# VH-VL binders against Acetyl-coenzyme A thioesterase (ACOT12): the designs that were tried, part 1

All scores and structures are predictions.

Target 1, 210 residues: Acetyl-coenzyme A thioesterase (ACOT12), of Homo sapiens (Human) (q8wyk0r340to549)
Amino acid sequence: CIHWDISKQASLSDSNVEALKKLAAKRGWEVTSTVEKIKIYTLEEHDVLSVWVEKHVGSPAHLAYRLLSDFTKRPLWDPHFVSCEVIDWVSEDDQLYHITCPILNDDKPKDLVVLVSRRKPLKDGNTYTVAVKSVILPSVPPSPQYIRSEIICAGFLIHAIDSNSCIVSYFNHMSASILPYFAGNLGGWSKSIEETAASCIQFLENPPDD
Structure headers, positions and changes below count from the first letter of each chain, unless a header shows other numbers; antibody chains aren't numbered by Kabat.
ipSAE, averaged over its two directions, is called F for ESMFold2-Fast, E for ESMFold2 and O for OpenDDE. V2 adds 0.75 times the mean of E and O to 0.25 times the DockQ between the complexes of E and O.
Where letters were taken out, [cut] stands.
Atom coordinates printed by the task and the answers are left out, and those that the model quotes come from them; centres of patches stay.

## First folded at step 2 (VH-VL)

Design e1 (framework fv_ebronucimab)
Fold by ESMFold2-Fast, scan of step 2:
Structure e1 (fold): chain C 210 residues (1-210), chain A 122 residues (1-122), chain B 111 residues (1-111)
Amino acid sequence: as target 1 above (210 residues)
Amino acid sequence: EVQLVESGGGLVQPGRSLRLSCAASGFTFDDYAMNWVRQAPGKGLEWVSGISWNSGSISYADSVQGRFTISRDNGKNSLYLQMNSLRAEDTALYFCAKDRGYYGSGSYFDYWGQGTMVTVSS
Amino acid sequence: QSELTQPRSVSGSPGQSVTISCTGTSSDVGGYNYVHWYQQHPGKAPKLLISDVSKRPSGVPDRFSGSKSGNTASLTISGLQAEDEADYYCSSYAGSYTFYVFGTGTDVTVL
């Protein structure tokens, strides 16, 4: 986990985005599940599990990007998130969030402090990026009520197909400490991911007012 | 087993257009990004353009930006390169190359076609 | 876009070792572990020789090895053989989807 430093905000945010792009480019992904055209892949490296989830969505890419990049809306569709609150707007496209998760099998709920970096497509491209990673922020120290956890690298890549549809891909290079909150138990985590993905698709295709 | 077969090359005058095709077989075409790479006679390799599995991400070399258009038809297992406003320096053998992954970022090309020759001359 | 810099040529006798360098910037070779090497025999299409800095695809002999230090990647051919006479190209990811940079190429001559 990297200590947050406002004087290095631009380089830290760009590194966040590049880390997600590197994760997405890795080889060795194995198909774990394909249900209702939701594809789930896994990649094991050393002792770390990475997950890739992909689906065609009947929604414009720019709308999906807007909805998925706003983490304050994450609890509306993702049962693994209890709250997501903005700590600071460090730039137009980069935010610091405090996230809390439900109690699963541990005595305490987990929490996270993350940097979320969002990027629109380059001039001639059509891929939107939403990258997230944990940071150490002295103004939001660990507390006794929570187990401070880490996201190593995660996010969304949203590819525009036409004016009304896109491909949404979610990647997560998880630390062992947060696997139960985002994937559930290993023996049943694929079903939890499928249900979360289905909820996400429903949210994107039927967005809330305001 | 895996085959990539390019076609559409030929002699063309400066300022005109040409369309290249690449027919793919022996793998699930829809699961991979595809690329065009060219090589001028006696010269090195130059990446020209790439397209992700779903056509959602497309990129071009600066030398061809605004003149060439890459596209694919997954139902036909085919990759295309539309070349407009051709110049003498576009003369090269054009290879179709299969990416290792869906989006092309950070990837290598594990299979190449034999190439199709494009000669731009008056 | 700028190409990665390789020596024009290297030469060696059978059984010797030769090393080919590939120099870029912190935005390509220095910034990522996505450096690849291709071998091209005269009149043939290129063939993947080394992937991800140092990994050998199935069928590539152990005498081919790759490494990277800072902004420079290297391909080493030990126990040089006549069939190694070919052009060698490096390539690197350059920070954008579906965008690639190739090296200038190196002609390996087996004397």
Scores: ipSAE 0.005, ipTM 0.432, lowest interface PAE 16.3, mean pLDDT 83

Design e2 (framework fv_ebronucimab)
Fold by ESMFold2-Fast, scan of step 2:
Order: structure tokens, then sequence, then C-alpha cells
Structure e2 (fold): chain C 210 residues (1-210), chain A 122 residues (1-122), chain B 111 residues (1-111)
């Protein structure tokens, strides 16, 4: 991750979005799994793993975008998130979040400090973007209670199909620091991704009252 | 064949400017973050600056902040370091280094050039 | 900029093991698992030897291993060979004042 610099707020937020779009445009993705119309692709480059998960969802794109871009709602469907708290509203479309994760394998849970940047389609476009990356914020330093973790590049691309449906694509470029764990437990990793995707789809098609 | 080749080094007077270049080949240059690392004669490594794949994220070591400017031209597969207000302590071999990651300039450097020598002396 | 602390030199005989420590703070080595090791022979560019605390790039012999405990990372070279005589640098991501910091470097001599 990179140091948060308020003087470069706009460029850092825009680069977050561009990084996700570039990840999505990479070549060489391989189909790893197709379960209940949920397609999972992987891309391995120099021992770094990227994941792409895609599904046609019976939800208007603008509503899926609203639900997925609000990380305070992430724990409602994603078991990997315990809490998501807004640190700062940098702009109407860019927020800093502090995230905590459940305890897995060791005695310390993980936490993250991330920049979430959301963008609506421009002009003739029909794709919504929600980009996430870890940032270094001196005001929220690592604490002894947590292992500070990192998201290098992740997020959602939501493509409108018609007024009642969309295609939701999730991308995640994982850091090398977590790859030895996932490589040693590839079956568990794949199943975890499938279960999280299924939960997300159910959440989008049966959203809570707000 | 994956390669990074630095150029532009030389002898310069204190207070002057110099521009370093790094030519990349054998990999998709615009997919990776790039860095400059220097090493003074007989001394250790010092990270100087890093730039993300799209130039959206740029960072500098405190010792060069405000004097050096890193930039890249993805169409030419080239990385640059504009060095202004040079000081004797900037004397070093300057290495161009490729980050193993594409979205940041801070991770691990898996490919290095052979370096270009910058000597700042009267 | 502050540097990660390494011993100036370490020596051993062929076939022995040597360990190089790299000590930082919770803002670098202790806070993140982004500790890397580089090997540099005289007159040559550094070579990535270990990434992510303990991961070996392809082509690096398994006699090189890395570990971390608290604020200290360690590089262990087992079965020391003459070709291992070089300078070794650790590096870490840092949240303090700059993005990336190198260690002070350790000169490994094979007696």
Amino acid sequence: as target 1 above (210 residues)
Amino acid sequence: EVQLVESGGGLVQPGRSLRLSCAASGFTFDDYAMNWVRQAPGKGLEWVSGISWNSGSISYADSVQGRFTISRDNGKNSLYLQMNSLRAEDTALYFCAKDIEYSSGWYAFDIWGQGTMVTVSS
Amino acid sequence: QSELTQPRSVSGSPGQSVTISCTGTSSDVGGYNYVHWYQQHPGKAPKLLISDVSKRPSGVPDRFSGSKSGNTASLTISGLQAEDEADYYCSSYTSSSTLYVFGTGTDVTVL
C-alpha cells in the first residue's frame, strides 16, 4: 500500500479506479470454477494470484452499486468482515474505512485501512465501478490487537444489462504475503470464494430494508 | 530477455541538474511499478523514488523530496529521474528497479539494471 | 531516513550456517510482512533473494531461508559456500517517513 496524501486526494482516488480497470483488462485469465452460474477465473503472474468472480444478478445495476459501495453493509453478506467504519468522507464518492476481520488460525484478527472509490457510468457507458485499496494513514497506525493487512487492488465492476438485471464482477489482486497460505489450502480458498459470492448474490437479490 | 538499462549519469557541479533514463525491454512495462535506488561508493542501498504503473502514485525519500522528480513514458517503455539542486551527498550509482507488483512502488524489486554513476563534485 | 539495523559483518566456514538479523520497529518490520532480502556481489546489481519474509524466488537454493519474530527478521544461510560471500540487505515497507527502507547491510565472509 501507499501513504495517504491529502494534497493528491483526487489523483490517488482516480488511480485506485484506474488500477481496478487495468486489472480487469489483463489477459490470461483461466476459468477455475463454474458453480450455479458463478464463474471464477484466476490469473497467476510471478507467484502473485488474482481472482475474478462473475455472476448475472437479478438486481438493477444502480441498486447493486449502491449496496456494494457502502462498506458499512459489507459485514451483512461477507463473512470475512467483522466491522467496517468510516474514518473520513474524502469526497462524495471516496471514503476511508477501517475494517476488522475475524480470527482465523492464529490468535490475532486482521485489520485494514482502505480507500474506497466509487464511480457511476460516464456518458454512453453502462458500467459502475467500486475500487478498493489499502492506504497508510498515520492517524490509524497498526495496533498490537491486530495484524495490519493489505488489499493491493480489489473491487467491483457492475455492468447494466436491462432495468432489472446486471452482471457483477469482483476482482482481487492479492499480495504475496498471503499467497503461501492460500497456495497451501487452495481447495479451502476456492470454496470460501464461492460461498462469499453466493452470499453476495443473495444479499443483492434480497436487500435489507433501509 | 528481460532487461533494464540506465543512462544519463556523469560528473556534475553542485547546484546543477541531471536527468537519468531507464530503458525497459522484455516485459510489459506499463503493468509494473518502477523505482530508483541509489548506492553511494562503498555504502549501502537507499531507496530514492517510486512510481505506479499509471503515474497515479508517486513517492520520494525525504532526502530528495522537492529536488527530484520521477516520471515514466509507457509508450516508450522508459523511466526517468530529473535531479535538481544536486548536492555532494547525491553522489551514487543509481539503479532502476522493477517492482514485482503493478499498483504500487514499494514491494519487492525482482529486476534491476546495472546502474548509472552520478558524481556531484566541484 | 532511518535504516533497519543489521550487523556489519558475519563470517563462517564452508558448510556452516550463519544468520543475519534485521531489526526495525512496528512501523516497518514489526507491522507488516513485507520484508525482503537482497544479495549483492561486488560490482554487480542487487539480486532479490527472499521476498515476503520467507518466500524464495525461483532459482534461489533452499539453503537460504527467512523468518520474522516481532520487530526482527532473519536470513539464514545453511551449508555456507564460497559463492555466498557478498553483501546482504534487508528491506521493508515503512509507514514512518518514507515508503521503503533498506537495512544497513551485512558483509558475509566465508573463511
Scores: ipSAE 0.000, ipTM 0.442, lowest interface PAE 16.3, mean pLDDT 83

Design e3 (framework fv_ebronucimab)
Fold by ESMFold2-Fast, scan of step 2:
Structure e3 (fold): chain C 210 residues (1-210), chain A 121 residues (1-121), chain B 111 residues (1-111)
Amino acid sequence: as target 1 above (210 residues)
Amino acid sequence: EVQLVESGGGLVQPGRSLRLSCAASGFTFDDYAMNWVRQAPGKGLEWVSGISWNSGSISYADSVQGRFTISRDNGKNSLYLQMNSLRAEDTALYFCAKGYDFWSGDAFDIWGQGTMVTVSS
Amino acid sequence: QSELTQPRSVSGSPGQSVTISCTGTSSDVGGYNYVHWYQQHPGKAPKLLISDVSKRPSGVPDRFSGSKSGNTASLTISGLQAEDEADYYCSSYAGSNNPYVFGTGTDVTVL
């Protein structure tokens, strides 16, 4: 987990985006599930599992980008998030968030402190990027009420197809301690991912009124 | 041979209940969303309800919301529609239709022959 | 209740081309590329003819084509044949609460 350093904010934010792009460019992804046109790929590396979820969505890419990069809206479609609170606006395109998760099995709920970095496409490109990673922030230390968790590398790549549609790809590189895979239940994990993806698609195609 | 076969239609009085079934064969049933689409005599098509491959997502047309319940049994390759509080306006031929994902509005590539529901008086 | 507007009927002679329009709003036909066309012969179930505006399913002749401009989708049948005499319905995605809204239907007559 990287210590947040305000003097290095630009390089840390750019590194966040580059890490997601590097994850997405990896080879060796295997198809795990394809139902309702939601494709799930996995990549096993030693003691970790990475997941890639992809779906064609009937929403303009720029609107999907706006909605998915605003983590204060994440709890509206993702049942794994209870609250997402902005800690600081690092720049117009980079924010620090405090996230809380639901109580599972009467255990302490999890919380996270993350850097969310969003980028519009390059001049001749059609891909929007939303990258997420955990950071260590002295102003939001771990508390006894929560289990402080870590996102190593996750986010969205949103590829414009036409003026009304896009392909949304979600990536997540998970640590062994968080992976349901090591519980021997990959099928149950895939179902949970598909349900969350379906909720996300519904949200993107039926966004709140402006 | 890919097939959908509906059953359970018939004549029923207003306010009563009826349960429709759809038996699927020739494809992996639990990989697809399933839908009910109806057509009143001499009229057009109206989507009634849809259910995702794992029953995790369900949706209804406003005209049947609160009265109809869609369900599926993947072990039996079967889709069901429980119709309660039936009205004369529910009189129609009810089709079972396979779609890939109803949340995205994916097309219905396979249809059954339909089962006729007549709500009299 | 069908919400998309189609002409009630169109007619043509064998070998001619006919076009059926399907007009909605920016919240359905104009907002999404999820417009489908179905062919229904009397007494039979509908058959998928075109999916996702312009995609032909396996087994559908290339004389059937689809397109969209703004809030209007179109189905064109070239080289009209006697067996094309049927009802044609469009449908469009209109949001998660209305994933399928059908057109009023068009009766195609081959003279």
Scores: ipSAE 0.005, ipTM 0.438, lowest interface PAE 16.0, mean pLDDT 83

Design e4 (framework fv_ebronucimab)
Fold by ESMFold2-Fast, scan of step 2:
Structure e4 (fold): chain C 210 residues (1-210), chain A 121 residues (1-121), chain B 111 residues (1-111)
Amino acid sequence: as target 1 above (210 residues)
Amino acid sequence: EVQLVESGGGLVQPGRSLRLSCAASGFTFSSYAMNWVRQAPGKGLEWVSGISGSGGSTSYADSVQGRFTISRDNGKNSLYLQMNSLRAEDTALYFCAKDTYGDYEDAFDIWGQGTMVTVSS
Amino acid sequence: QSELTQPRSVSGSPGQSVTISCTGTSSDVGGYNYVHWYQQHPGKAPKLLISDVSKRPSGVPDRFSGSKSGNTASLTISGLQAEDEADYYCQSYDSSLSAYVFGTGTDVTVL
């Protein structure tokens, strides 16, 4: 987890995006599940698990990008998020969020402080990027109500196919503290990911009004 | 209900200044980019200026660059357009319009009724 | 700034289909799928009719449809009705100028 430094915000934001691109470029991904054309891949490195979820979506890439980069809308389709509130707009494309999660097996719910960095395709490119990582922000310290959790590297790569469709790829490089919740029940975890992905697809193809 | 109400228009002489206001209600104002769009009598729509949800980014049409300043007060749910060095060609009905998202490129889903600015000697 | 090119007027009879073109460049209409259409009745504010090339907002009839090919976007009104008589404007975002651009506008007359 990196301490947030406002004097280095541009560098930290660019590093966030580059970390996601490096994760996506890793080799050794193994197919774990393919249901209703939703592909789930996993990459196990020692005691760290990374997941990659991919699906062709009947929605323009630019719209999927806008919807998925707005984490205030995440709770509308992702049951693992209770609230997502903007702490600060670092730039037009980089925001700090406070996220709360539902109570699972612990006495307390989890919360996160994350940097979300989004980027449009380069000239002649067709891939949008939305990168997420946890940061340490002294103005939003851990509270006794929550267990402060960490996202090492996660996000979306959205590849435009035509004017009405795209491929949405989700990546998440999970911390060691999360592994005990998944390694002991990978079947149930994969099903949860499939259901969340299906919800996301429905949200992107049928976006809500303001 | 979601609503935008413009005010501050009127008759003004060339070379002088005027400030327009837009009061927003019914939505989380700071989450959305806001825009000013004008329409001269009997003419088409012309985008004038935009500001991001945070206020950190502003943009202007070439015709008003250096003369107009867009600003917002998220604590008051208000958008402003400071218009300096006014010209006869600035005569138009001025609309404030809400972007669908916190930055640019998206459609304007909510519009005010407009406030008339007449620049005449 | 640059304007997107629309025909000045189109006309049709009730029940007929009419199509309005909106031509720009590779930096606006042709660059991304950020093409929006607005309907304006006399004395009223514009109303969003189509967003992102082909998406209909809630409450817009399905006889309004949008499409795009290269640098030209099109709005098609099928089953033309008297209440469709209005001005129609396309809009895009020019990323090279960091500016929204509107079309020249099209007056639709129902004969």
Scores: ipSAE 0.000, ipTM 0.441, lowest interface PAE 16.7, mean pLDDT 83

Design e5 (framework fv_ebronucimab)
Fold by ESMFold2-Fast, scan of step 2:
Structure e5 (fold): chain C 210 residues (1-210), chain A 121 residues (1-121), chain B 111 residues (1-111)
Amino acid sequence: as target 1 above (210 residues)
Amino acid sequence: EVQLVESGGGLVQPGRSLRLSCAASGFTFDDYGMNWVRQAPGKGLEWVSGISWNSGSISYADSVQGRFTISRDNGKNSLYLQMNSLRAEDTALYFCAKDLRYYDSSGYDYWGQGTMVTVSS
Amino acid sequence: QSELTQPRSVSGSPGQSVTISCTGTSSDVGGYNYVHWYQQHPGKAPKLLISEVSKRPSGVPDRFSGSKSGNTASLTISGLQAEDEADYYCSSYTSSSTLYVFGTGTDVTVL
């Protein structure tokens, strides 16, 4: 949506973060699943589905933030990602990524171009933010090899509890183009999210040697 | 100075093939996407095809999809358009055009003078 | 073949101002700031005149200006001069096709 321009990207980045915070503040979430203390909520509005996943994690908030904001590491724990390559750094806290997803059925694989905006808590706060949204870059146009998909609003809110633990909350306000990726059967979709969450938690509690 | 020089145009019969070339100089060819844009005599501009800096992304207008193939040779600073199954409506001046920036393929800052392709029925 | 709508022709006298519109949809002109304008003199290649809705490339006089409102972008030429007599084309990135689309073109006549 935004032409390449650092000042315009900064405005988009702030909007990205605010959109995630507004999504998280919505009311009307319904519990879909609670397995091994992983809580999954859903919210349906019009034709749009939002998902919220939350878990208490035995990891310092600042470490979880560092690991989750580095999308080059996303494929290590998220089976829905095949590759995540940095296109460009708009700032130290805002990066552009090209993401590829696995082939589902006999369809072409999906790809995404996203802006990832990360923010540390304010002086009196305890919440880290990692916000994600699709952007349109003429330098990375749609390709015949992929079905270009979009993320309206997604990301993580990481709340510090003590020096060794935090609460990680993941939100995703999905567009119609990404919904078929989770569609098929409601049971399989829910199980896929549960398994991805469990993998994420294991990754955060047993981080790589960085 | 940036220069784009097209060649390979000419008179060709319907159903035949023709290959256009564009020689680039004055900029780092490998850093930019390249495009073919055509203009029928007395008519407007029509985007035909585009290719990214590393050939990883290629796109075509619906009117030429399946008949035309764009390619590039970065070692020779050259862009190509292989045109198969030519039709009378493919008659046009074909321009080579350079993307504005490596991150902006929506517009073109430099154009060649064009090479004329005439498909006679 | 072109999808963005421009008036076929616009005319004015030397020293006057003329405005050329370029109308699309929310999937192109209305959705993004990737609107460019090109000037083409008879028998010559197009030249970039305005980029990113309103940005002038080096060497383009400030009497050429661009703007956008909703689904319509506009090119304004103030202080018309004889050498401005040319064809003008807009273009835009589009999310409804693979890359981009051109306008139908406008013939500017000065006297």
Scores: ipSAE 0.000, ipTM 0.439, lowest interface PAE 14.2, mean pLDDT 82

Design e6 (framework fv_ebronucimab)
Fold by ESMFold2-Fast, scan of step 2:
Structure e6 (fold): chain C 210 residues (1-210), chain A 124 residues (1-124), chain B 111 residues (1-111)
Amino acid sequence: as target 1 above (210 residues)
Amino acid sequence: EVQLVESGGGLVQPGRSLRLSCAASGFTFDDYAMNWVRQAPGKGLEWVSGISWNSGSISYADSVQGRFTISRDNGKNSLYLQMNSLRAEDTALYFCAKARTYYYDTSGHAFDIWGQGTMVTVSS
Amino acid sequence: QSELTQPRSVSGSPGQSVTISCTGTSSDVGGYNYVHWYQQHPGKAPKLLISDVSKRPSGVPDRFSGSKSGNTASLTISGLQAEDEADYYCSSYAGSNNPYVFGTGTDVTVL
């Protein structure tokens, strides 16, 4: 996790985007699950698990990009998020968020402080990027009510297919501490990812008013 | 049948450009990473470039970076290689190859389907 | 990007076994299980013979087998036949900058 530094905000935001692109380009992804609408891939590296989830969506890429980059709307479709509040606008395309997660197993709920960076396709490209990583922000320190958690690297790559459809790919580079959960509860893990993805797709295809 | 057919090769002068095409059939083209591999006459195999199923990840060998551009058209089941600033050292048979996986182009997975190749000769 | 080292040629008589080595480093052959073998007959495209160190694709005879020890992968052809006369290439993943590094190639001659 990096300390947020206002004097370096542009380079930190660009590094966030670059880290997601590097994650997506990694080798050794293996198909773990394939259902009618969803492909799930995993990559294991030295006690770190990465997940890639991909789905065709009946929504214009630019709309999916707007909706998925606005984390204040994340709790509307993702049951793993309780609240997402903007702490600060770094730029028109980069924001700092405070996120809270639901209580699991009577443990303290988790919270996160993240940088969300969004980018439109380059001149000859058709892929939108939404990158997320945890940062250390002294103005939002850990509190007794929450376990401060970390996102190492996560986000969305949204590939335009035509004016009404796109492919949404979600990536997450996770801690190895969750590997025993996946190994011992593969059916529940796959179903949870499928249900979250289905909720996301329904949200993107039936978006709320601005 | 699962098949890859290359075209577009020929004799070309140094410094000129050439565009290669590869037509795929018999498999779901947009589910796989595609690659170009070349072989100079009497020499070994050299990987040239790769592209992921959705064009989101593209990579090149150092010897061609900045001169060659790989692209694909999933609607036409076709792979392309635009070759600019050609050199005598680019003379080779160019093969289109399918990776044995749904991964990105940098997957490192085996090439299970190969085309017959198209010959590019760069000579004065 | 260094090539993987293979012997230039290997020869044997029909029914014999021949082994082709493919030597790299701990950052390619030794570091990953993404070693593949291709067979190329004169004037033809390469054909995948062995994938992921030791896996035979459908249609490849069990006379062909692959293995790896340290930084060296090996292809063994048992019961050598006339139609096995061809060039054989290994390849390995060697990191994101060197996704496909091919061997120098080995010419197998059946006497």
Scores: ipSAE 0.000, ipTM 0.443, lowest interface PAE 14.4, mean pLDDT 82

Design e7 (framework fv_ebronucimab)
Fold by ESMFold2-Fast, scan of step 2:
Order: sequence, then structure tokens, then C-alpha cells
Structure e7 (fold): chain C 210 residues (1-210), chain A 119 residues (1-119), chain B 111 residues (1-111)
Amino acid sequence: as target 1 above (210 residues)
Amino acid sequence: EVQLVESGGGLVQPGRSLRLSCAASGFTFDDYAMNWVRQAPGKGLEWVSGISWNSGSISYADSVQGRFTISRDNGKNSLYLQMNSLRAEDTALYFCAKDEWGTYSFDYWGQGTMVTVSS
Amino acid sequence: QSELTQPRSVSGSPGQSVTISCTGTSSDVGGYNYVHWYQQHPGKAPKLLISDVSKRPSGVPDRFSGSKSGNTASLTISGLQAEDEADYYCQSYDSSLSAYVFGTGTDVTVL
């Protein structure tokens, strides 16, 4: 986790995007599950598990990008998010969010302060990027109501296939302690990922009216 | 820096009661679940009871269910175990243990307080 | 409540490697990564040695390592030293029972 520094916002935002691209380019991903045409890959590195979820969706890439990059809409499809509130608009493409998560086992709920960095394809590219990373922001310190958690590196790569379809890839480089939010019990981790992915796909293919 | 100090143990006759206390310091007590774990002389560890940060979730091992009551006072940074209808098989060193948030592990333990149930 | 199964004892010579197994069910060890190991010297409180299958707390030497395959977790002590002579307990959380479960314990003897 980095300390947020407004004087370095452009380089911090660019490093967020590059970290996600580096994660996606890693070798050694293993297929863990293929259910309902949703592919789940894992990469285990010591104490950290990385997950990659991929699905071909019947939605234009630019629309999927708009919907997935707006974290205020995340709770509409992702049961692991209770609220997502914008703290600050750093730039047109970079925002700071405060996120709250559900209570698990009557323990204090988790919260997160994250930088979300959005990038459209370059002139000759067709991939949209939404990168997420926890930051330390003095104006939003840990509070007694929540246990402050950390996202090391996560986000979406959205690859345009044609005018009406795209491939959405979700990546998360997470510590084991945050994984309980993906399962309501000791088992069901993969099932929780599959259900959340299915909900996401349903949301992208049947979006709310603008 | 983190310290858990148990007290209240002693020699007690079968059928009677004891109340154990655990004084916590060096961490934000009301952020963590707390547990009692016991160990009979020469035997292994046995989880006895746990209580969530806000007392909203309380659980007991089958061997003590209905006889023991766990509670906490967040204003005093204290954990308690009320032990009723004590039996010879409850003889053990009783440890206070702090839950490491998110892992269901015990990252800090007290030294324990000895409870001996004998005639 | 159910206990996790460990061998009663293992032994080795200084500098050798020993491995302790911990076998449970799909609702505890075989489920999520809630597998933890504790070291207990005679007359002392247990000390968290490994958390989440393989994570070493600060101050724990890297000769202690953990792993898991299916319903069985393992603690390996490489470069065995006299100070490693102690009791070792695995521990998990059983979601079906909403209870913490300990292993039966293993006495490690350094010959």
C-alpha cells in the first residue's frame, strides 16, 4: 500500500495501470474451473493467491468499460460490496473511492480506500483497462467501525471483439486474509467467484437504462 | 507489547463454580474476537468458547455447552468465563487467546490460569 | 467435536528435516486456507508458528514451512535444532460446527 501524494498523482495512477498489466502478463496460470463458459485461472505465489476470471460477453467493450469502471454501481452486481463512494476525482480517468464490505461472522466489516485508474485503448489497440489499488490517504484514516483492508492489485481488462461483444478479464492479486469475502464459509471459494462472475455478466448484458 | 493476563483459577470441588478473567492490553480490544482454550495436564489443546468483537456471536465446545458462559466488557478490555457445574474433566490450564482477524488463528496467548476440580 | 489427526511423535537428528501431518475434512483443513500451527515448549503458552497454511509470522525462522494438499496439511522443520524439541499443534476452523478445532498434537524429539 502506497501513501497518496497529489503532487505525484499522474505517476501513481500510471503505475496502478502498469501493475495490473504486469499481473495479467505473468506466466504459470492454471485452469481451476470452467463453468457456464466462465473460465477461472489461479496463480499461487507463496502467501498470495492471484485469480483471473474471463468470459466472452454480449456487450460492446466501451459499454462494459463504462459500467465496470463506475464503482458506485459495483454493489448492484457484486454481493461483496456494500457501498462505494467517491472521495475525490483526481482526474477525468482516476478516482479515489471509499468502499465498505459486508459483515462476515459478526466480525467488524472491512473497508478500503482505493485508487481506480481507467484507460481507453491506444490508437491501434482494442483493450480497455480498469486498475484498482489500495492507498493510504490521511484524510480517510482507519475508523473504529471498520477494519481497514488492502487490495494489492486488481482490475479489469476488456478486449473488444466486434461492435456487440467483448472479452472481460478480471484479475486480483490478493492476500489469503481477504478471500473469506469471496466465500461465506471455509468452502465455496470457487463457487462464490463463479456466482459473482455470473452476476457481473448478467449486469453487463442487461444494464440499467442510462 | 500485547499482553493477556488470566486470573481466577484455583482448586474447586465438583459441582461448584469459578469465574475466570482475562485482562488485555497493547491492542484495540474491541476490534477482535476473543477465545478461551484449555489444556488438561499432559494433554492437548481444546478450544472452549469464543466471542466476537461486539458479543453478537458466541459459541461453545459441546463439552461445556450449557455450563459455561463467555462474556466481555470492551470498556474494561476484559474477557470472562463463568464456569458452572464443574466436573473433574474440566481440570486444565485455561488460556485467553486473541483471534487474528480474518484468519481464525490465535496470534497472542496469555500464560494461563490453572483450574483444578477435585474433592 | 472432531479433532484434526496428527502423529503422536516424530524424531530426528540435528540438521535433519522432519514433517508433521495434520488431517481433517473438507469442512476444515480441506476447505479454505484456515490451517495454523502452534509451537509449545514445556510449561509455556503456545506460540503461533505458521498461519494460513504457509505464512510465517515475524520472527519465525524460514526453516519452518507449511503446505496443504486436499484434507492434509503439513509442517516441515528443516535444519532441525535442539530448541525445536516441543509439542506442535495444527488448528483449523470448522464452518459446519462454527468451531475452532485443534490437532491431537505431535511431540518432536531431537535426538
Scores: ipSAE 0.000, ipTM 0.429, lowest interface PAE 19.0, mean pLDDT 83

Design e8 (framework fv_ebronucimab)
Fold by ESMFold2-Fast, scan of step 2:
Structure e8 (fold): chain C 210 residues (1-210), chain A 121 residues (1-121), chain B 111 residues (1-111)
Amino acid sequence: as target 1 above (210 residues)
Amino acid sequence: EVQLVESGGGLVQPGRSLRLSCAASGFTFSSYAMNWVRQAPGKGLEWVSGISGSGGSTSYADSVQGRFTISRDNGKNSLYLQMNSLRAEDTALYFCAKEYSYGRTDAFDIWGQGTMVTVSS
Amino acid sequence: QSELTQPRSVSGSPGQSVTISCTGTSSDVGGYNYVHWYQQHPGKAPKLLISEVSKRPSGVPDRFSGSKSGNTASLTISGLQAEDEADYYCSSYAGSYTFYVFGTGTDVTVL
């Protein structure tokens, strides 16, 4: 986990984006599931599991990017997130969020402090990036009500296909501590990921008009 | 000695099929992603297809998508390229290439000598 | 066809330095640090010369060096020698959809 340092905020944000691009570039992904044209891949490395979820969606890339990059809207479609609140605006494209997760089996709920870094395509590109990484922020220390958890590297790559469609790829290099929140009490982690992906696609193709 | 040896090339008519093989030796084959790269006579290199070490993930260039299928047999240290619906523009020397690092999109550190595929009437 | 733009040819005399550019977009060369360079002698398979923009594999002379600025990567050959006469290709990772793209290739002539 990275300690947040204001003097290095630009390089830390760029490193966040680079880490996600590096994760997405890895080979060795194995198909785990294909349901309703939602493809789920996994990659095992030492003590960490990575997940890649991909779907072609009937939504313009710029709209999918707008919806997925606003983490305050995450709880509307992702049942594993109870709240996502902005702590600080580092820049127009980089924000610090406090995230809370639901209670699992009467255990303490988990929380996260993350850096979200958003990047639009460069002049001749077609890929939007939303990168997420846990940071240590002294102004938001662990509290006794929550178990502070870590996202090593996660995010979205959104590739424009045409003016009305895109490919949305979600990546997560998960710590063991966050995995139970995907599994939940009502199914295994694979089923939970499939249901969350389906919910995300439904949200992107039928967005709220607010 | 680390080496890759391609075979299966030849002269085929348009619309027909051909299967290329690549025999690997001198390294732990199942640990590395493998690729096919082609070069038309007098022209540059073009990446064709790739496969992960386990065989669970495959990828293809747009020019061959739906026509070519990459596969591997780790028990035999062999890589394959099944080429269907061949076209004149598929005429090229086909190289087998190994990625340097497993689990990454990395450089091709070992190449075979290539096998020539000619698609002509 | 190749996707990344390289000069068709460059030339130099023994002992000089030559530089080959490789220009892409923000979705390949500019977006990742996964630019590789290959040397190909006539009738031979390509040989990896530089990996990940500037990393030199063991056995490759330090006369070969790589760099990148924005959407352009460069290969520099210092102390040019007769055996450096070959075709040179860059390649880049281009995202999980496309994977790899190669450059158009550059013929290096030692005068």
Scores: ipSAE 0.000, ipTM 0.451, lowest interface PAE 15.9, mean pLDDT 83

